# Designs tried in a protein design chat: VH-VL binders against Calcium homeostasis endoplasmic reticulum protein (CHERP). Part 7

Target 1, 141 residues: Calcium homeostasis endoplasmic reticulum protein (CHERP), of Homo sapiens (Human) (q8iwx8r149to289)
Amino acid sequence: ETQLDMNEFDNLLQPIIDTCTKDAISAGKNWMFSNAKSPPHCELMAGHLRNRITADGAHFELRLHLIYLINDVLHHCQRKQARELLAALQKVVVPIYCTSFLAVEEDKQQKIARLLQLWEKNGYFDDSIIQQLQSPALGLG
Below, E stands for the ipSAE of ESMFold2; O stands for the ipSAE of OpenDDE; V2 stands for 0.75 times the mean of E and O plus 0.25 times the DockQ between their complexes.

## First folded at step 1 (VH-VL)

Design p7 (framework fv_patecibart)
Fold by ESMFold2-Fast, scan of step 1:
Structure p7 (fold): chain C 141 residues (1-141), chain A 122 residues (1-122), chain B 107 residues (1-107)
Amino acid sequence: as target 1 above (141 residues)
Amino acid sequence: QVTLKESGPTLVKPTQTLTLTCTFSGFSLSTSGMSVAWIRQPPGKALEWLAHIDWDDDKRYYPALKNRLTITKDTSKNQVVLTMTNMDPVDTATYYCARISYDSSGYPFDYWGQGTLVTVSS
Amino acid sequence: EIVLTQSPDFQSVTPKEKVTITCRASQSIGSSIHWYQQKPDQYPKLLIKYASQSFSGVPSRFSGSGSGTDFTLTINSLEAEDAATYYCHQSYSLPWTFGQGTKVEIK
């Protein structure tokens, strides 16, 4: 049975949601890497981020800021060859991105779309995932 | 302004240990995403990545040389040190240190030191 | 380890001509290719990162393209100061590797 302290994780996520500083993102990212001990541990962390971001009551800043955390974690995964955490995030990125994109109007969608451009450039996801991210309504269905 | 500078001996005898120091300014290895790498270039040859050390003290070495290489950092002094044991004439090269930064969006070596030529000869 | 093969090894080019340098990877590396310029007796300088993104301060005549296994560095109109050896570098997989270099000189 794989367990992680989700209350501790949420305590690190809250400053990211509220202020999205480099220090807050770094603390959250470091916690995730310290706890990336096996594929199930990685899937618990990725699943928790998906649950927080895709919740019906999630506001735009929560979604955007946690996606900023995910962006930094993806970069660090590629940097460190942390394939288990990268694989866990690849499994949840479609509902995270597509739900966030469809929940907001054009000007806010542009902020999220810039991240997709970066993800394509850096090769974080295979073509199948990229196609789903490029067509958010189809990605959710 | 980001600067890096290599220092150490320019002549090493076969079987001796080489110690090179990279001193840098304009960034800190306490900053998440920052790394310093060592790259060498034998005369007339291509560039070869040797090792790097990350802000979190994670160390990576070129596999064929890993038993000869040690990389360390002193974050308070803005220094990274490379040690290479059992030097051989084929290790004659210009040795560079270079920065890897998250601010540069990944892994390119964005700023380099001037390099130091190390000749291995009797 | 990933092998990068550059082509050509050497070219002599008249000023204002277009220069094209290719880098071929032994396996797919996405866009994780970076290009450096090294003038004689100088240290390498980053020109292009992630296949197509210009590094700060780099003249607009330099551009990069490609993905997967085939990558190109283009100098749209060669200037005298561009005489140098150009290297590609992959950051996709450890150990990180460089191409053998392409030397560009002015006629």
Scores: ipSAE 0.007, ipTM 0.621, lowest interface PAE 8.8, mean pLDDT 88

Design p8 (framework fv_patecibart)
Fold by ESMFold2-Fast, scan of step 1:
Structure p8 (fold): chain C 141 residues (1-141), chain A 121 residues (1-121), chain B 107 residues (1-107)
Amino acid sequence: as target 1 above (141 residues)
Amino acid sequence: QVTLKESGPTLVKPTQTLTLTCTFSGFSLSTSGVGVAWIRQPPGKALEWLAHIYWDDDKRYYPALKNRLTITKDTSKNQVVLTMTNMDPVDTATYYCAHLYSGYDEYFDYWGQGTLVTVSS
Amino acid sequence: EIVLTQSPDFQSVTPKEKVTITCRASQDIGSYIHWYQQKPDQYPKLLIKYASQSFSGVPSRFSGSGSGTDFTLTINSLEAEDAATYYCHQSSSLPYTFGQGTKVEIK
C-alpha cells in the first residue's frame, strides 16, 4: 500500500551514478526528503538504495556515489531532525557499507573508510552499528 | 605521488587574455570522480576559487567571473588549461591548480607550486 | 554566496601556547569546512577536512571542531614551524569560498 515512484527515484540516481556532481547529489537528496512522509516511505527509499548498492555486479562508482548521497542525507537528517529517514538508513547501512568495502582493493577502501570516520564522529549510528562497520566481514555474517 | 605544476606567462598587459596550463602526475582525469581546480591569491590577500573541471568534463566557474573564464582538459596529456580574458591589474595574483574529488572529497588535498601573474602596462 | 569570517586576523603567540582560530559562516554549512596552512612564499597545505578530520601526515597538535555556522581550528601547543596564515574553506555550496585568513606569528 505504501508506494513510491521508483522509476522517478532511479532517474535521479542515474546522474549521481554517472557523474556524482554536487547538483546531482542535491537533487537526489531533495527528492528523498520530499518523499520522506512516513516510516514506510523512508524504508522504501533506504531499501531501494541498499538493493542498488549491494546488487551483484554493481560497479565501484555506483556503490561509492550512492554512498556519497547517503552521507549527504545523513548530514541533512541531523540538521532537519528527520528521525524517520535517519532510522531507515540505520537499518540498511551495514550491508551497504560492508558489501562496498569488501568488493574493492585497498586504495578504494580508503575512500569509503573515510566516510565511516565522519559517521562515527557525527554520531549517526549507535556503537553496535559502528562495530559492524569497523569489521565489514563480521558485519555481513 | 601526486604532483601538479602551473605554467604560463608571468607578465600580461591589461585587456590581454591569460592562458595557464596545469600539468600533473600521480592521478588521471580518466578516473571517475577526479577533478582539477584553479584557485588564485592576490598578493597579501585571501584565496579565491575560480573554476574546476571533472573527469566527465563537468565544468564549474565562479559566477562573477564566468564570462571571462574557460577551463578545458586534455586527459591524454595530463593537463588542464584555464583561459581568462580581458586581464586587469586587479587580476594580479599567484595562480594555483589543485586536485579535488567529486562528491564527498570536494577539498583541495594537493596543490601546485603556484605561478605569479602580474598584470601591468 | 557563503561568506566565511575568520577571527582574529592576526595573533602573535609564544611557543608552546594554545592557538584558537575561529571561522564563522553566513549560513548553515553543516560540517563542510576545511582548513589550510600557508607558510610564507609557499602553496597552501590541507590540515583538516570536514571540520574535524586530520589530513594524512598532519601533526596531532592540530585539531578542528564545530558544525553549522561556527568552527574552530586549534593548535594545542604552538611550534616555531607553525608560523603561517590559516584559511578556512567551505564546500557546502558553489561557489566555494575561503575565509580572509588568520596570520599566526611566533613571539
Scores: ipSAE 0.006, ipTM 0.530, lowest interface PAE 9.8, mean pLDDT 87

Design p9 (framework fv_patecibart)
Fold by ESMFold2-Fast, scan of step 1:
Structure p9 (fold): chain C 141 residues (1-141), chain A 122 residues (1-122), chain B 107 residues (1-107)
Amino acid sequence: as target 1 above (141 residues)
Amino acid sequence: QVTLKESGPTLVKPTQTLTLTCTFSGFSLSTSGVGVAWIRQPPGKALEWLAHIYWDDDKRYYPALKNRLTITKDTSKNQVVLTMTNMDPVDTATYYCAHEGLYDFWSGFDYWGQGTLVTVSS
Amino acid sequence: EIVLTQSPDFQSVTPKEKVTITCRASQSIGSSIHWYQQKPDQYPKLLIKYASQSFSGVPSRFSGSGSGTDFTLTINSLEAEDAATYYCHQSDSLPYTFGQGTKVEIK
């Protein structure tokens, strides 16, 4: 009963993956907010991002750029008090972050770790989630 | 459009402290992912990154100069200030401030100030 | 720190000829290389970001390529206004570093 046009979503995600422009991220973010009609809708979008980012074949730039989209969405959720979309993202952030962090060498890990510092500062996640993000190998177990 | 402009003394004596101000328009350091960097260029030499500061007050410094450098921001004034202690003639250079960001679409120094030449001499 | 080595240091080129500038990193930096043009007594201007992405307003004759350690900036048909020093810059790891520069002159 809960349906979203995932082909339309993927069409918006592809420019983010390929070029990661301000306009591409804004378009993706705006589409997510316009489709955040109920908790199941939010969970479908968050789950789709988790599936794309945690796929075994996903390259680093795909993972990183979609996490940039997630960061911008988290920022706007807090400003707009969009509780349902924030809650959906909170349910998937651990596998997204931990899988991405463990898939790359230390130099690339620093790009991802900087986002964790921002998320801690802004209070997007509770202490339990933050502890899992700080210990990625334990977060996946 | 984004603009940046450096200001400060053009002549500094050895052992003195240099303070440079970058005043900008067309963006805000309250915007997530936005940052400002300081880069210098000695006459006839290559560009050298010195420091940057981001919207979240994250500060990074060139390691060999870290004990001499301080970068701060005043978001309400659209200003970033660089302080460099114990100036030496080898620090004679044109000093630039530049816009940058954390995210790939803002990375690279996409807009620069005109630069200010600082000469260190007795 | 990552060392960037440009080649050549200098080249004098006839108008309309193709110019190729290389930048080699001492270790892999993925695609985190950016290219700048600096004319005498002017500030640097961004041409190419992330190895191959043209910055807004940059003429189509400028293009970038490469990944890992070896990167190239190409000017397909040199114009008189392109006489400048070109720098590569890596943003993969701190400290950020620049190449030594390549000076391009018109014959």
Scores: ipSAE 0.018, ipTM 0.602, lowest interface PAE 4.8, mean pLDDT 88

Design u1 (framework fv_utomilumab)
Fold by ESMFold2-Fast, scan of step 1:
Structure u1 (fold): chain C 141 residues (1-141), chain A 118 residues (1-118), chain B 108 residues (1-108)
Amino acid sequence: as target 1 above (141 residues)
Amino acid sequence: EVQLVQSGAEVKKPGESLRISCKGSGYSFTSYWISWVRQMPGKGLEWMGKIDPSDSYTNYSPSFQGQVTISADKSISTAYLQWSSLKASDTAMYYCARDYEPWGFDYWGQGTLVTVSS
Amino acid sequence: SYELTQPPSVSVSPGQTASITCSGDNIGDQYAHWYQQKPGQSPVLVIYQDSKRPSGIPERFSGSNSGNTATLTISGTQAMDEADYYCQAWDSSTDYVVFGGGTKLTVL
């Protein structure tokens, strides 16, 4: 059976949510790569991040900080050619990004939109996903 | 304690090759980027590029792309900055710094002075 | 190309508040960091993430970042604060690091 210690994961995510230190993001990223053992393992981690970020009660800082973690993981995936973790994140990035973007005012949206420009430049996602990220309201449909 | 220790001053002639080093200690070397920063005499700080020592991924400033090579050997916690052929305009102080955006450069090496003259 | 502009010099008397600005298009959408460099020494991080102080940096150092301007503020400025100050941001769209041109703070 495919199983991950989600309590351990949440313990690593909490410092990222609360303070977003470089050490906390590094620890979260390293844990994800250590546990990227198969596509189902990667999908469990990506799905958990989607659930935390898209929850109805999630505040902006939680969404932003976990998207910073995702950005760091995406960059690492491209460098290390970690295709299975990248594929799992590609399946959840649309609800993550679009929900976060639409939940906030223009000033806060710009912080998230700058990451989309980097993702486009680095080719993390195919054209279909990029189109959905560029049109957040349509992306959630 | 966290330290970045750089190699000593260099005096070279135009056309010579050079490699300077930056050794990290007191932390997990592969968990942080290393950035290189140039400061020409009496001038400001210029970011040259950075390396992730975990896989040797590099990103260069457009102004320094193709002019220098950044590398690292994680087995000895050391990053390098290398010129294949030095020019007089390379005369400067070179700093390495521990880098992890969005936290900035929290520790810096002491600097390596490179002087290139005939 | 993206640039950060600082005044080349700022002068204050001891005990006065020094204000050093760093101007860049929508710099408030990025984190600004500030470095102090004394003659013959390596830069030292004095403010990170707009307004946070590293351990060991005096409380008289503070920062802000909004719109097109980041500001380093030194209250009750002391002679020991005399140095060059550099702002720095990263451009998240390019993953490039940018430094301001530097400001020489003179305390007379």
Scores: ipSAE 0.026, ipTM 0.650, lowest interface PAE 6.7, mean pLDDT 88

Design u10 (framework fv_utomilumab)
Fold by ESMFold2-Fast, scan of step 1:
Structure u10 (fold): chain C 141 residues (1-141), chain A 121 residues (1-121), chain B 108 residues (1-108)
Amino acid sequence: as target 1 above (141 residues)
Amino acid sequence: EVQLVQSGAEVKKPGESLRISCKGSGYSFTDYWISWVRQMPGKGLEWMGKIDPSDSYTNYSPSFQGQVTISADKSISTAYLQWSSLKASDTAMYYCARGGDWEYPDYFDYWGQGTLVTVSS
Amino acid sequence: SYELTQPPSVSVSPGQTASITCSGDKLGDKYAHWYQQKPGQSPVLVIYQDSKRPSGIPERFSGSNSGNTATLTISGTQAMDEADYYCQSADSSGTYVVFGGGTKLTVL
């Protein structure tokens, strides 16, 4: 089924946003994997992260920290062959990354660009997605 | 060629302060975390903590929190490990090591040659 | 506190396959990495992220990690492989690095 406890999810995301400890990221990641029961479930979680990260009121640390969660989830998806959650994240990563990159100055863009280098190195996304991530303004439209 | 070059061996007395160094070369120093690892004579490896040289953010093992200070000077590509007051139990080989990638920094692809610290009366 | 357990020693004859194990609670849910340390030398990364080999590490080195146990396998063991081997992962929180106690591999 397509119902998830989004209040429970947000309770796990808030410590990541506020402090970004590896423990908080691990808890969020583990919750996502335990709830990755079907493509609609994965799409709800990925869509929720997209909505939180791309919101007009989102500050840099919120965007960066939730992208750190996404990075950890992508790593685990490759490791555990979790194809449905990976596919759901592939559908939202362009607006997540491009919005975050374009919202900040050069110094902060470098932190985000390091994640793109890692994603390219680890082969998380196909060439079409990578091209959009490399050209953030074109990736958004 | 990626290298981490550490400062030379130290012989100190209990209660003395000490700072040892780890200089990175052959790569962008601010793009990688630096960890410090202790190896007591005849014993195994113990992780002490790490630093992101780009903003000097540190994360310490609970066993070493408050016992040492990790810092970095990115202008000279150098990380430091410092004691305010050495104890005999600090006698060990100390390694610095580079995190293997930015986002998963907790495997170590390059290691310094080690700095032997001997603390005796 | 999270602990990684390794056998203190493993002995093999030249040409045999050596297997060094590393046990920890739910270790297969985390990455395991392996280091080789020869007397008087710094550790050298031989396997990272369970099964990947750094450039320059011979193909006879391989790794696996599932359930509670990670394994470093050295096929066709040579005298030059004689060393201490350490596994490494993260504690249960994922926050802190943890090393195993080390295994002395003797090739005799």
Scores: ipSAE 0.007, ipTM 0.534, lowest interface PAE 9.9, mean pLDDT 88

Design u2 (framework fv_utomilumab; at its last look DockQ between E and O 0.70; V2 from the best seeds 0.00; counts 0 for: pae O 4.2 > 2)
Fold by OpenDDE, look of step 2:
Structure u2 (fold): chain C 141 residues (1-141), chain A 121 residues (1-121), chain B 108 residues (1-108)
Amino acid sequence: as target 1 above (141 residues)
Amino acid sequence: EVQLVQSGAEVKKPGESLRISCKGSGYSFTDYWISWVRQMPGKGLEWMGKIYPGDSDTNYSPSFQGQVTISADKSISTAYLQWSSLKASDTAMYYCARHEDYEPSGYFDYWGQGTLVTVSS
Amino acid sequence: SYELTQPPSVSVSPGQTASITCSGDKLGDKYAHWYQQKPGQSPVLVIYQDSKRPSGIPERFSGSNSGNTATLTISGTQAMDEADYYCQSADSSGTYVVFGGGTKLTVL
């Protein structure tokens, strides 16, 4: 199986991090779907996002903007019945959310928490995952 | 170049039906939400609802739920707003606008030129 | 229903700084966007995601969001900036888009 070009992925993530425009988000999303051909590829992409978002020193805008990418991908996974990519994202969403949430002050936490509300409403994740997201301090433990 | 072109002005009587259109070009029509916004004479902007042309998923403002129907024909990159029975109070300018619902509060980067609807006896 | 409140009007002299506020419950937890509308024209996006400017929008336009208030600031206001300005966000669920009541900016 052909390996993913993670440098290409990073090149698409950077504009998302810097600008968070819908075009940038769309480009990243489209790339992910184009490369979601196998479970290992899905997991590789999801793991990469986790690593970037949870990295020490990652600034709030990086985390938030990439979580917006994830949000958009989740939405389209549900629409397109992309089960493998959805499954891969479910495996990494807890550390992504919890790390990002706990790393910032209350005013910025609310920006992240709004995504949880959307995720609950749209039913992207199982109850067990939602419960972990609702308690970020415990989610990392 | 991204463009939203709306159908022309309408003059109608109460009780009549109406469908106005919004045609998108210069981008992938199925990949962006289209919203409809009402602006009554001398008043502010009111969000009516949105549609995702890719799968025709729709959401309505509570104030407009059941009052109008939003639809789309992706084969011709066109969104529609329609009334089954117009009222005088429906007299307004109607805008279509493109936005992406990827974050909790998306924004409208491109707007149609507006369609004036006048309903009078 | 969720509401965004704007002052109905703001006046400024040319060259001075104009500030237009938009208040809503927990608005600071959301992104606010701003639109300019001149008479007989469609709205134009001037600020998105609290503080970002679209291409083609002059640098004198800026935005911020804190607490429950978003602010559109126009430095060095010009006559051409006279228009109605609308803030926009979403309700708590993010499903429904909400506009402010609009502010008429007059350049004296």
Scores: ipSAE 0.032, ipTM 0.734, lowest interface PAE 4.2, mean pLDDT 93
Fold by ESMFold2-Fast, scan of step 1:
Structure u2 (fold): chain C 141 residues (1-141), chain A 121 residues (1-121), chain B 108 residues (1-108)
Amino acid sequence: as target 1 above (141 residues)
Amino acid sequence: EVQLVQSGAEVKKPGESLRISCKGSGYSFTDYWISWVRQMPGKGLEWMGKIYPGDSDTNYSPSFQGQVTISADKSISTAYLQWSSLKASDTAMYYCARHEDYEPSGYFDYWGQGTLVTVSS
Amino acid sequence: SYELTQPPSVSVSPGQTASITCSGDKLGDKYAHWYQQKPGQSPVLVIYQDSKRPSGIPERFSGSNSGNTATLTISGTQAMDEADYYCQSADSSGTYVVFGGGTKLTVL
């Protein structure tokens, strides 16, 4: 049984959803690294983000801002060599990105697509994942 | 709270070397990029480059690549901008600014007070 | 290289709405941020991510960004708003920070 305080996590995610300041992102990121105690803990946090972002009622800014949190976490995973948290995020990024991309009009899609360009440049994901992100409808099934 | 404090004004002659500093406080210095921005007298803002103090990763504007060196000492939360040989055209106000990294466009939420560098005669 | 274009000056009467534009290729696909600079002072962030206001910035400041043009709007303009305004984004690769040339706002 692996458990984390998801109410505490959600309290940190709310300022990110509402304002998306660097300080709010840093607080959420730091909480995730402090709780990255084992692969199951990392998978719980990644799964929680997937659930929040892919929910049917999630609005665009909630999805986008939480993906910005994921982007910042991916960056720091690579710098710190935090392989377990990186691996957990790699398992959920396809449904997160593809659902968010397909849920909005072309003008909003481009803001999300800029993140894919950055992820490709920084080498966060293997070619298989990148291929799925480049074809969002196929990535979901 | 968050502050960026820059070194004092400098008066130099062409050919001299110079290093100016930007000290961060009130936040985790290694978690934010620091950018340097030049403003020549009566002119606009020009981005020179940035450094990530956590690993000293740097990125320079093409117009400043090879003209200056950006470095940081994370043990004292200080970023530096350095010239090996100053020119009169380097006369400007130099700002450091904290740069976010969670999205591709970035923004500068806190700025230093500026360092005036005058290079003449 | 990627460039952001602003009008060099905008004039407005006190109490009127000032509009400052920033144009760049597909700027609406990116974020635009806005800074206010008064003489002898450092720039101050007034709008980030197209339309968001930092804590302490008056509600009369607002922003938008669509197509090729971002706009900073100052409603009920006051003498204290007289300053240079700069837009900022990044080049298409997200590698280089780009500033507009600046707009001098005069309130007379």
Scores: ipSAE 0.275, ipTM 0.784, lowest interface PAE 3.4, mean pLDDT 90
Fold by ESMFold2, look of step 2:
Structure u2 (fold): chain C 141 residues (1-141), chain A 121 residues (1-121), chain B 108 residues (1-108)
Amino acid sequence: as target 1 above (141 residues)
Amino acid sequence: EVQLVQSGAEVKKPGESLRISCKGSGYSFTDYWISWVRQMPGKGLEWMGKIYPGDSDTNYSPSFQGQVTISADKSISTAYLQWSSLKASDTAMYYCARHEDYEPSGYFDYWGQGTLVTVSS
Amino acid sequence: SYELTQPPSVSVSPGQTASITCSGDKLGDKYAHWYQQKPGQSPVLVIYQDSKRPSGIPERFSGSNSGNTATLTISGTQAMDEADYYCQSADSSGTYVVFGGGTKLTVL
């Protein structure tokens, strides 16, 4: 049975939400890599982040800072060749990005859109996913 | 506690080689970038380049490409800045600093104490 | 290449508010970070991600970033705040680090 301590995960997420320091992100990232024992474990972690970020009433800072955690995890997945965790994040990135982009005004949208440019440059996602991210209203269906 | 400790001040002559060091401790050295920053006497901060010690991925500012070599030895958590032939214009303070290379986390949260390099006859 | 422009100097009286600007094309689409450097010392991070303060930085330091301009604001300025201040961001590619030219804050 695949189980994770989501209370422990949330305790590590809260400092990221509050301050978004490199050390807070690194602690959350390290927990995710330590618990990435199988594809179902990776999917549970990615699904939890999707749920937190896409929740109705989630604050902009929560959404943005947890997307920054995802950005850091994507970077390290590529450098460490952690394919299972990368694949799990690829499954949830469209609702995460598009919900967050559509929830804010143009000035905040530009910071979120900057991440998409970096993700495209770094090759984290295939063209189908990138096209959905580039058209946020269409990407949510 | 995160620390970056740099090698001591250097007094050199033009044409000599030099390698200065930056040793990281208190964090996962291979998971962060290290940048080198020059500050000439009375001048501002100039970014020289960066290295990711985990895989030695290295990027240079166009102004410093071919002027210096940036390297790292991850087995001893140390980054290096090296000149093959020093010039008097290399006289400056040199800092190392820790960061990530992507925009949201691209700030320098920890700096070394600096290494003063003086090049004169 | 991408450049960040700061005024060379700013002067304030003790207790007043100092504002130091950093201008760059569409800087508001990026993050601006700020460093304080006192003579003979390494730079110290005082503001990150436009407006966040690291622990240990007094609440009189604040920051903003919109349009083409980021601003470091010091309220109730004290003599110990005399220093050089640098803004920093990334270039358009995200690969290169860019510093502003620096601003000397003088507390008369």
Scores: ipSAE 0.379, ipTM 0.823, lowest interface PAE 3.8, mean pLDDT 91
ESMFold2 (binder alone), look of step 2: mean pLDDT 93; pTM 0.951

Design u4 (framework fv_utomilumab)
Fold by ESMFold2-Fast, scan of step 1:
Structure u4 (fold): chain C 141 residues (1-141), chain A 121 residues (1-121), chain B 108 residues (1-108)
Amino acid sequence: as target 1 above (141 residues)
Amino acid sequence: EVQLVQSGAEVKKPGESLRISCKGSGYSFTSYWISWVRQMPGKGLEWMGKIDPSDSYTNYSPSFQGQVTISADKSISTAYLQWSSLKASDTAMYYCARGPYDYVWEYFDYWGQGTLVTVSS
Amino acid sequence: SYELTQPPSVSVSPGQTASITCSGDKLGDKYAHWYQQKPGQSPVLVIYQDSERPSGIPERFSGSNSGNTATLTISGTQAMDEADYYCQSADSSGTYVVFGGGTKLTVL
């Protein structure tokens, strides 16, 4: 059975949620890369982030800060050619981004939309995913 | 306490090479980006580029890409800014500064004292 | 290239409110940060993420950012606040750090 210590992961995510510094993000990112042992391991980590971010009770800062973690991981996936972790994140980014965007008012939406511009510029996702991210209501189905 | 300590002032001739340093202490050096900022005499601040000391990934301002090299040695918590061939127009105060993020919200919470580089014939 | 525009100088009388502006295309969609620099000294962060104060920065310093303009406000301005002030954000791609040209605050 593919297993990861989700309590350990959550202990690393909490400082990101609370303060979102490079230190906290780097610790979370490094943990994810250390545990990216196979596609199922990557999918467990990506799925956990999706579950935390799309939860009905998640506040804006939690969603934004964990998306910042995802942004840092995406950047390093491209640089390190970590294709399994990138593929796992590509499978969950649409519900993560679209749910977060639709849950908040315009000023907060702009902070999230700024990340989409970076993702487009850096080529992290194919056109199909980008189109879904650009149309959040349609992206959720 | 958090400190960034830079190397001392330099007086150089055009065409000479130079490397200046920025040593971090009082924090986890690999957990923060180090940026280099130029300030020409009587002028404003110009961002040159930054490095992630954990893996030596660099991001340069387009104006400084190919003009300088930024590097770091995490074993001694030191970042470097290097010129292969100095020009008179490189005369400036150079600051290193610590940043907690790599994104649109990057800011600099601690700054080194600055290194004055004078390049004259 | 993305530019942040500040007035070159602002003058204020002691005890009055100083306002220093920083303008850039859709700056309110990004964070603005502010630095104070006194002659012969390194810059000091006085406001980050639009409106947050670092430990040790007096309550009279505040910030806002909306639309195209970020503003640093210094209430009850003191002689010790006389300095150059720089705003900072990121370029339109969010990849590169950009500083404003600086504003010299004179307290007379």
Scores: ipSAE 0.017, ipTM 0.600, lowest interface PAE 5.5, mean pLDDT 88

